# VH-VL binders against q9m8y4: the designs that were tried, part 8

Target 1, 142 residues: q9m8y4
Amino acid sequence: MATKSTGGTEKTKSIEVKKKLINVLIVDDDPLNRRLHEMIIKTIGGISQTAKNGEEAVILHRDGEASFDLILMDKEMPERDGVSTTKKLREMKVTSMIVGVTSVADQEEERKAFMEAGLNHCLEKPLTKAKIFPLISHLFDA
Below, E stands for the ipSAE of ESMFold2; O stands for the ipSAE of OpenDDE; V2 stands for 0.75 times the mean of E and O plus 0.25 times the DockQ between their complexes.

## First folded at step 6 (VH-VL; framework fv_nivolumab)

Design p2 (at its last look DockQ between E and O 0.48; V2 from the best seeds 0.00; counts 0 for: pae O 2.6 > 2)
Fold by ESMFold2, look of step 6:
Structure p2 (fold): chain C 142 residues (1-142), chain A 126 residues (1-126), chain B 107 residues (1-107)
Amino acid sequence: as target 1 above (142 residues)
Amino acid sequence: QVQLVESGGGVVQPGRSLRLDCKASGFTFSDYGMHWVRQAPGKGLEWVAVISRDGTNKYYADSVKGRFTISRDNSKNTLFLQMNSLRAEDTAVYYCARDLEVRTYGSGTYLYFDYWGQGTLVTVSS
Amino acid sequence: EIVLTQSPATLSLSPGERATLSCRASQSVDSYLAWYQQKPGQAPRLLIYDASNRATGIPARFSGSGSGTDFTLTISSLEPEDFAVYYCQQYDDWPLTFGQGTKVEIK
């Protein structure tokens, strides 16, 4: 989070704000969802990269030594779903914050299983600033 | 041939509700995100809402948030807009508009509209 | 919210003339900008996407250029069917927004 202040008088101090950018990986098999989520992440000071499925997310961490502050993980994906992907990333010692972003009407048991795979949090679609910012605000601390 | 046909427009009093339908044909409806875009008489275009292919991800313009609900039934190739608490400023021609096919385009190029219906007029007047 | 300002509001030109339509964004939209044509009583028609790519079936006389905040739609030689209203639309930031339109009319 960055604090912005505008001042115009001798009694009002100008504060130089430092905006910390966070690196976000968006993992979702629907390209429209990836684009919509990119736009939300931009509004909160994130720079995003996308993965079309769980295998791409794994490859990014294995082959390129990519590091992300936050991973947004869809649950329902072909090939490797979000649960399997999250487990694999944790096996690979990925320490990023992982937030599940899943469809409405999930059974509570399914949400618990997803959390047990290694999520830090789980959100219901649609992704909004109001839902996610309280969970990740600490990532912006310098 | 891609075809989008809106229906359900009409004249209603402020505070009432209407539901718009958009029937799709000539393409695999479930492979596309869908939008509503409106145009007040003699005015420009305003984006209203979007819905993902499976109907689970929805976003709205601030001017309609909390009053309008976008939905879809892929088994019937139909997009819906439920409009509650209608106001005079909601008077417009409402178009359904198609986003890009997932299979045809890569990520990051979405949110513009390659096909539009002919529109249905909603008039909200006392 | 990104505001798109189109200029001029109206272009009065004759067939065969070059039309130059401007769209200015209140902040950078990269190349995420589309252009639409709308004739009276009709739905909009996609002309240009990603600032410079012609949509399928759009004649070569239509071209788009620009990036960031300043974009141009050019019609190299106006045909009678080109007299219409033209809208730009950005899809870089939330919410999706359109310009107010430029009317191209016969002089």
Scores: ipSAE 0.657, ipTM 0.842, lowest interface PAE 1.4, mean pLDDT 88
Fold by OpenDDE, look of step 6:
Structure p2 (fold): chain C 142 residues (1-142), chain A 126 residues (1-126), chain B 107 residues (1-107)
Amino acid sequence: as target 1 above (142 residues)
Amino acid sequence: QVQLVESGGGVVQPGRSLRLDCKASGFTFSDYGMHWVRQAPGKGLEWVAVISRDGTNKYYADSVKGRFTISRDNSKNTLFLQMNSLRAEDTAVYYCARDLEVRTYGSGTYLYFDYWGQGTLVTVSS
Amino acid sequence: EIVLTQSPATLSLSPGERATLSCRASQSVDSYLAWYQQKPGQAPRLLIYDASNRATGIPARFSGSGSGTDFTLTISSLEPEDFAVYYCQQYDDWPLTFGQGTKVEIK
């Protein structure tokens, strides 16, 4: 009586961890910088919206239609700068990850002030996938 | 009238360096991103590099990464391309091109070239 | 990178004829496509942006259409000055890329 060992091929269901699509707001007064950041976000699997200054960013949140997982915040902008904008967003109870983007590497005091405004992180220009991805990779696991 | 004038092209040996200049006039140079685009003899167009209006952001084609550096001096209305470790395949007419108004349509802002210089020829040969 | 393939490689036509040029993208570029004209010994000239918008000063005989992966440049009636090489270019993703070009030549 030959016991046919039915080798059950355990189909290892490769749980394709569906990367969550993240919503990103890009706040920068330079249209090229906005585009550059947009393309970076697209490459990492995010969807982005842009604002030309801090006031536009605030308005987007005020109207209640905008929800972002990530905000890329330029420091120097007309009308409302990045520091003021970050503070205002936090006052409005925005809980998004806010990453400040600055062009000046050696201004530690300014960076500190920006961080104190409510940033989660601060990166130096130019922004790259390599710089931003380690900071936001956990946003895709949710 | 918008004008872009490239200079600095010439004949160089492989491994050598060359710097190209692009002088802009007829518009506010600091308001625009700038590009380099090249064209090998008898071939098509190849995008090379872009620099933001304030010079803080730069992107390169993979073919030139680590060898070429794009820069600008807004006070002089001049765009630069420093080319190091030149190769035969870098032989081309090099154009500077102005990024037209970056427009936001739908979910994004987008880039194309509205003004071009007449180009400067770079020949890399032994 | 996004590869743009233009067809045909060469288009031989007579003045007054209609020219139809194709540009196919390896992936969707939405409407973020431009067309350029280049005459021998000259720099490229912008013809169309955002797939279908004529640039300033471009004659009405030039038109662009398409979205996603398939785009067309049409010259309704060829003028002698229209015999040139035409390039499509996408600006949806890095790096910016061009098609290999279509030569419109006189028959």
Scores: ipSAE 0.179, ipTM 0.728, lowest interface PAE 2.6, mean pLDDT 90
ESMFold2 (binder alone), look of step 6: mean pLDDT 91; pTM 0.933

Design p3 (at its last look DockQ between E and O 0.40; V2 from the best seeds 0.00; counts 0 for: pae E 9.5 > 2)
Fold by OpenDDE, look of step 6:
Structure p3 (fold): chain C 142 residues (1-142), chain A 122 residues (1-122), chain B 107 residues (1-107)
Amino acid sequence: as target 1 above (142 residues)
Amino acid sequence: QVQLVESGGGVVQPGRSLRLDCKASGFTFSDYGMHWVRQAPGKGLEWVAVISRDGSNKYYADSVKGRFTISRDNSKNTLFLQMNSLRAEDTAVYYCARDLRGSGTYVYFDYWGQGTLVTVSS
Amino acid sequence: EIVLTQSPATLSLSPGERATLSCRASQSVDSYLAWYQQKPGQAPRLLIYDASNRATGIPARFSGSGSGTDFTLTISSLEPEDFAVYYCQQYDDWPLTFGQGTKVEIK
């Protein structure tokens, strides 16, 4: 009497943790930079909106309609630069993660000033998925 | 009229270096991102690299990453491609192309140079 | 990378005929697709951007359609100067990529 051991293949229901879509604001005066960042954000599962300068970013928040999980902030912009914009957003009690994006690796003092303005993180150009994803992975957690 | 003129192409041996230039005219060069696109003889088009208008941001195709460097001098209206450690597979006509975007600021190429031929052969 | 596959490889037609060229993406590129024409010994020329918008100076006989993964370039009535190679290009993700091209040749 051969006891057929019915090896119940426990279908490990891979709980597809439905990644939350994150809303991202990209602030950069260079349209190519904006596009580059948009493409990266899309690749990582975010939805992005763009602003051409710091003033536009501030206006988006002033109207109360905009809520972002992440803001990518360029440092050098006309009208309102990244430092001033970051400060203003924090004054407005914006709680979004703000990641500064800078082109100058060697200016530690400038980077420090940018961080002190209220950045959560500061990354060097070019922005890559590899650079940004470790910083924002928790934003996808439900 | 928008004009892009590539130069610097030629015949080189594998492992050697070459620099390409692209002279722009007829538009405000500093307002536009610029690209390099190449085409092997009898083959299709391959994107190579992009540089932002102020040179602060650069991206490369994996096939050239670590070997090629894109740069620009806006005061001279000139785009550059420094090609190091050249390989036979780098043989191609190299085009400089101006960046343009539609809705959503997405990237395509509205103006192209006539190209310069780079031949890598032993 | 996003792979663009064009079909057919070669399209043999006569002047006055309708040409239909296909470009299929390995994943959705939304409407971020451009079409280029290239004649022998010349640089590519932009025809269509954002899947369906004609570039400046492009004749009305050229039209683009599609979204997501499937795109079509149509030439309603072929002119002698339209016999060339056509490329699609996506700009939804890095790296930017082109299709392998479709050659429209005279029958």
Scores: ipSAE 0.349, ipTM 0.806, lowest interface PAE 1.8, mean pLDDT 91
Fold by ESMFold2, look of step 6:
Structure p3 (fold): chain C 142 residues (1-142), chain A 122 residues (1-122), chain B 107 residues (1-107)
Amino acid sequence: as target 1 above (142 residues)
Amino acid sequence: QVQLVESGGGVVQPGRSLRLDCKASGFTFSDYGMHWVRQAPGKGLEWVAVISRDGSNKYYADSVKGRFTISRDNSKNTLFLQMNSLRAEDTAVYYCARDLRGSGTYVYFDYWGQGTLVTVSS
Amino acid sequence: EIVLTQSPATLSLSPGERATLSCRASQSVDSYLAWYQQKPGQAPRLLIYDASNRATGIPARFSGSGSGTDFTLTISSLEPEDFAVYYCQQYDDWPLTFGQGTKVEIK
């Protein structure tokens, strides 16, 4: 991944690698979280779409032609929570990378159950570029 | 009646710390994202920080990143701003502001507190 | 970050006159623009959201228009209480940013 320096004048520090845009689904019932996660995805070169709950996420995969490279899955949601949603998506043969986003207070048993539902990774809130980028950097490869 | 009341402002030397409180009443505090917005004397408005309704996500303006920490205690209907390593440029009236509980990513401020003055000077 | 430039910096008018305030964004913000009024020693008050929708309790003499990069706030007939500073704010992209303000002062 190329690095850059800031501060008045910028010079190329390395050979720039061509970057693929990634399609991301953000599943979270809090409008502020959806916006914050959209911003993080934009800063790393992704395009995002949102779902307000797990049931909307399932409907998108059943009804649409859209596919996602990455799904950010909140755990606590009304209607259908993140664990149930992840399990359903995997039963539907969705192969996207799914990263769970959990509260700091989650116990190890809860995290384990979420992972067993079909997550690739599980991160604690707050979500940051530093936390997520190392997990997903391979998605930008052609 | 929605009310937001800030406190904790004062005069402090550069490099020191202050904590601001914002007490909320007249609405379900835990349903709303909350922000800090500041205004230097005689100047315009600058957004500072936001915290999600359950406190799980936070975002900061570049000018305060790494020095300020936003937090909330929903059981006490209180928003906080911990300001460390204060600089003269942080001198401002600090407002807490509610973003509208609504349908999406719209982030504008329907209610504001009265503000609390922070002065950072030698 | 998205820069909002307001013009004019100061607008000197009499009660009963029409005020037209401009806000120009450095890139498109679609319709994600709000307007606030601030009187001396007071907190800002939301007037307009989504470029053209009046907030609850705002008098009909306030109207907003525009999309993309160019926005206006119009006060059809100034009342004595309308002499204040007005700010635009975009919420299309982070960080949230405000214009520098237009002061509407009594002539």
Scores: ipSAE 0.006, ipTM 0.620, lowest interface PAE 9.5, mean pLDDT 85
ESMFold2 (binder alone), look of step 6: mean pLDDT 93; pTM 0.945

Design p4 (at its last look DockQ between E and O 0.51; V2 from the best seeds 0.00; counts 0 for: pae E 3.9 > 2)
Fold by ESMFold2, look of step 6:
Structure p4 (fold): chain C 142 residues (1-142), chain A 124 residues (1-124), chain B 107 residues (1-107)
Amino acid sequence: as target 1 above (142 residues)
Amino acid sequence: QVQLVESGGGVVQPGRSLRLDCKASGFTFSDYAMHWVRQAPGKGLEWVAVISRDGTNKYYADSVKGRFTISRDNSKNTLFLQMNSLRAEDTAVYYCARDLEVRTYGSGLYFDYWGQGTLVTVSS
Amino acid sequence: EIVLTQSPATLSLSPGERATLSCRASQSVDSYLAWYQQKPGQAPRLLIYDASNRATGIPARFSGSGSGTDFTLTISSLEPEDFAVYYCQQYDDWPLTFGQGTKVEIK
């Protein structure tokens, strides 16, 4: 597979004309994780909001004014876990890209169940630019 | 009384390895993210690494990335720093530090309690 | 990486005087700034978090102010135990960084 540099003239031209920010919701019950993930999202040109648990994420979407391009969803949360939250959001017809970020995503059976709940992708912690950017790069188009 | 006690420091030649331990007591260790912060003798403070409460999320300063590994054993109330490929510029007192962000009133990534440190000297 | 520059490097004052310590960030850190006190041979002690909130057990004579790039730690009336080195630390962006310190010493 041939690689093409995305820097230089093409990046300069894109930056001048196609500046856009993506809106990201970070759902994780650990304040440290929320802060670290916010920092990663900021470095890739996103604006983020946080939810402390799955129920807050659901409530935020019931208001018709909330809209996110990307949702980062932790799996293991003590009130409403990520699987249940993802299922509920999809039942509510939320069409955002949802990426699971969890410590158990690489077990085939558990990852499959989480994906079937409505995830687009599933990543293991720690979240890094290298892990997430290839999955979401298309959200910065147009 | 919150206590953090570092151990495992010593004098070692460049290229060698050491493991630091930090034993915690007086608080529920598994509820807190933990950090390592170092200070070269007579110099300022440098953040080294962080590990989340359950040990699944870890971040490192660029100066140690790929050489150092932070880990924890919550059943033993112990934080670890495995330091490989040590360099002279790693010479410092290494502090174990507790992240303040519990119970949601702060933003995290600052340190409300510190151990007294353990000295690592890397000399030729 | 966000650089924090503290000034002055050394502040020579007498007990009872007001100390004003500056920390300037190379880019905005909003209010994500903490202050620490360190005495020789001792671990740092958290004084201020989120720019202006005193940590538990910190006397009211310590106060922090500022946001964005310019931050100040004020000690309203110096006590003998306040002569130490003070560090600021930002936690707005990766990596976490500290200023180089301001030494507050007895004149």
Scores: ipSAE 0.349, ipTM 0.756, lowest interface PAE 3.9, mean pLDDT 86
Fold by OpenDDE, look of step 6:
Structure p4 (fold): chain C 142 residues (1-142), chain A 124 residues (1-124), chain B 107 residues (1-107)
Amino acid sequence: as target 1 above (142 residues)
Amino acid sequence: QVQLVESGGGVVQPGRSLRLDCKASGFTFSDYAMHWVRQAPGKGLEWVAVISRDGTNKYYADSVKGRFTISRDNSKNTLFLQMNSLRAEDTAVYYCARDLEVRTYGSGLYFDYWGQGTLVTVSS
Amino acid sequence: EIVLTQSPATLSLSPGERATLSCRASQSVDSYLAWYQQKPGQAPRLLIYDASNRATGIPARFSGSGSGTDFTLTISSLEPEDFAVYYCQQYDDWPLTFGQGTKVEIK
């Protein structure tokens, strides 16, 4: 009596981890930088809005309708700079991941000040997919 | 009137280097991103590189990445393209082009003003 | 990269006729498409941006339409100066790319 071992093919349900679409705010006074960052965010599966300066970013949050998973914050902007904006957003209890984008690698003190304002991370220009993706990959985890 | 004038083109051997200049006038140069676009003889247009208004962001086509460097001097209203390790396939008229003002919600990366171009010929 | 395919390769028409040029993208570019005109020995000239916006100084006879993958440039009535090569260009993703061009020639 040959016991037919019914090898149950465990259908490994490939849990298609549905990548969550993330909402991103890009804050930069340079229109090219904004566009470049938009394209990067699009390629990684995010939706982006843009602000031309820190004041616009604050206004977006003040009106209560804006919720972002990620904020890309330029350091140097007219009207309200990145440091001031970051501080203000944190005062407003914004819990978004804020990634500062800086142009000058050699100013460690300025970077430190920017981080102390409430950044989660600080990256140097130019921003690339390779730089940002490792920092934000967990935001896609539903 | 907006004017872009390319210079530095010529005939070079493969493996050599060449630098192109583009002098801008008639507008605030530092307010605009700038591009290089090339056109091989009798062929279509190929985007080469872009640089942000402050020079902090640069992007390149894969065909020139690692060999070409775009840069600018805003004090001189001049855009540059340093071309190293030149190949026969780099033979083209090279145009400098101004990026049109990028709107708040994603428009831009097209070219509203072009220079007349400078011819680069790479031949053994 | 996003490939733009233009058709036809050559369009032979007479002055006064309507010209319809097609540009198809290998993937959606939303409305991030521009059209250029290039005459022999000249630099390209911007005609249309954002698929349907006419650039400054461009005559009303030029119009752009489309979204996603299919775009059209229309010249309602060809003028003698309109015989040229036309290129579409996308700026939705890197690298920026052009179509191969459509030549509008006099019949």
Scores: ipSAE 0.335, ipTM 0.781, lowest interface PAE 1.9, mean pLDDT 91
ESMFold2 (binder alone), look of step 6: mean pLDDT 92; pTM 0.944

Design p5 (at its last look DockQ between E and O 0.38; V2 from the best seeds 0.00; counts 0 for: pae E 8.4 > 2)
Fold by ESMFold2, look of step 6:
Structure p5 (fold): chain C 142 residues (1-142), chain A 126 residues (1-126), chain B 107 residues (1-107)
Amino acid sequence: as target 1 above (142 residues)
Amino acid sequence: QVQLVESGGGVVQPGRSLRLDCKASGFTFSDYAMHWVRQAPGKGLEWVAIISRDGSNKYYADSVKGRFTISRDNSKNTLFLQMNSLRAEDTAVYYCARDLEVRTYGSGTYVYFDYWGQGTLVTVSS
Amino acid sequence: EIVLTQSPATLSLSPGERATLSCRASQSVDSYLAWYQQKPGQAPRLLIYDASNRATGIPARFSGSGSGTDFTLTISSLEPEDFAVYYCQQYDDWPLTFGQGTKVEIK
């Protein structure tokens, strides 16, 4: 059993919640990327869950369990890549903000296709607070 | 048998640069995130840096950020640490260490070091 | 960052005795704590992960316990090869941090 987070605005570890916490899904096949992104999200006041590929992300939404304010979507993943996953989630009427996170090696054409799949924004790795917070700060509004 | 062998340590003056190598064998190197951890002579352990499996993401301790660069060449099974602007406080034995991920569902993954190299000494003085 | 404080700094014991080493975290780290053994002139070796799980090849005399802020490593009956320095390490939050070590030395 994982004990790092319990989701949403639930109180955990006997702490008092003073502001809205955002619920984030991190979709990336690299365990370090998932780990780093979780830490960034925690730093800005979010609670996160991870998926190791696009198929897991789709399954989470299909079973009706998951509700996310933000999805961080890696582009290159086995099974189902980020482009296909983003398109599928939008077809499923997922309205979450989706921010793509791509390698520095990606070409402009590849990034355009990713945006066209239904992203709200696209960022280059590594993810940092400075890169992402300006794009998502409105999610903390009531 | 997992093996990690560091090299490239030595004595250097403050302000100079040095590159450390860590050669890996006995496992699929490209499947693992890798770390550098250091230990000043007679002191405790300090985490330095981590690099993702494909090298696309890197993270550093504040004490070395901006001066050190972690990198890897998966075709050569080698991890690197480029150390610039060295200070006396950087004097330490430098270990490379293998990251272990044991859980892939739920919240997060866990980072501890299941295998370590034998270390290489960097001395920054005079 | 999370500070880990180990006690005692030095534990002087004889072979066959039970060793009890403590690690206290400045904030909860849940169960995300590992223990390492380091012998003179050698690299650290992983003993325990997730507070209580023995790493592969670690003898049953080593056991870990605790959660939250207070953790214990117990060596039920010291062998000659167990005289070493022991470090705890947390991985609940960045940066990853280690305790300052407990030296277990022969009396």
Scores: ipSAE 0.012, ipTM 0.600, lowest interface PAE 8.4, mean pLDDT 84
Fold by OpenDDE, look of step 6:
Structure p5 (fold): chain C 142 residues (1-142), chain A 126 residues (1-126), chain B 107 residues (1-107)
Amino acid sequence: as target 1 above (142 residues)
Amino acid sequence: QVQLVESGGGVVQPGRSLRLDCKASGFTFSDYAMHWVRQAPGKGLEWVAIISRDGSNKYYADSVKGRFTISRDNSKNTLFLQMNSLRAEDTAVYYCARDLEVRTYGSGTYVYFDYWGQGTLVTVSS
Amino acid sequence: EIVLTQSPATLSLSPGERATLSCRASQSVDSYLAWYQQKPGQAPRLLIYDASNRATGIPARFSGSGSGTDFTLTISSLEPEDFAVYYCQQYDDWPLTFGQGTKVEIK
């Protein structure tokens, strides 16, 4: 009586970890910077909305319709700068990850001030996928 | 009238360096992002690099990344392309091109070219 | 990168004929496509932006259409000065990329 060992091929269900789509707000007064950041976000699997200054960013949150996982915040903007905007957003209980983007490497004091405003991280221009991805990779982990 | 004039092209050996200049006139140079686009002899167009209005942001094609550097001097209305470690495949006419404008579409902004220089020829040969 | 494939490689036509040039993207570029004309020994000239908008000074005989992955440049009636190479270019994603070009030549 030959016992046919039914080798059950365990179909290893490769759990395709569905990467969560992240919503990103890009706040920058330079249209090209906005575009560059938008393309970076697109490449990493995010959807982005843009604001031209800090006031627009605040308005987006005030109206209650906007929810972002990530905010890329330029430091120098007209009407409302990045520091002021970051503070205001935090006052409004915005819990998004806020990454400050700065142009000048040697301004440690300014960077500190920006961080103290409520940033999670601060990166130097130009922003790249390589710079931002390590910081936000966990946002894709639903 | 908008004018872009490239210079600095020539014949160089592989591994050498060359700097290209593009002199802009007829518009407010600092208001526009600028590009380099190249064209190998008898071939199509290849985008090389972009630089933002204030020079704070740069992006490169993979083919030149780590070897080429785009920069600008707004006080001189001049765009630059520093080319290091040149290769035979870098042989091309190099065009300076102005970004027409950045438009907002939906959630984003987008760019394309409106004015081009006449180009400067770079030949990399042994 | 987004690959743009133009067809045909060469289009041989006579003055007065209609020219139809195709540009296909490897993925959707929405309407973020431009067309350029390049004559021998000259720099490219912008013809169409956002798939269907004529650039300033471009004659009405030039028209662009399409969205997503398939785009068309049409020259309704070829003029002698229209014999040139035409390139499509996408600006939906980095890097910016061009098609390989279509040569419109006189028959």
Scores: ipSAE 0.154, ipTM 0.726, lowest interface PAE 2.5, mean pLDDT 90
ESMFold2 (binder alone), look of step 6: mean pLDDT 91; pTM 0.922

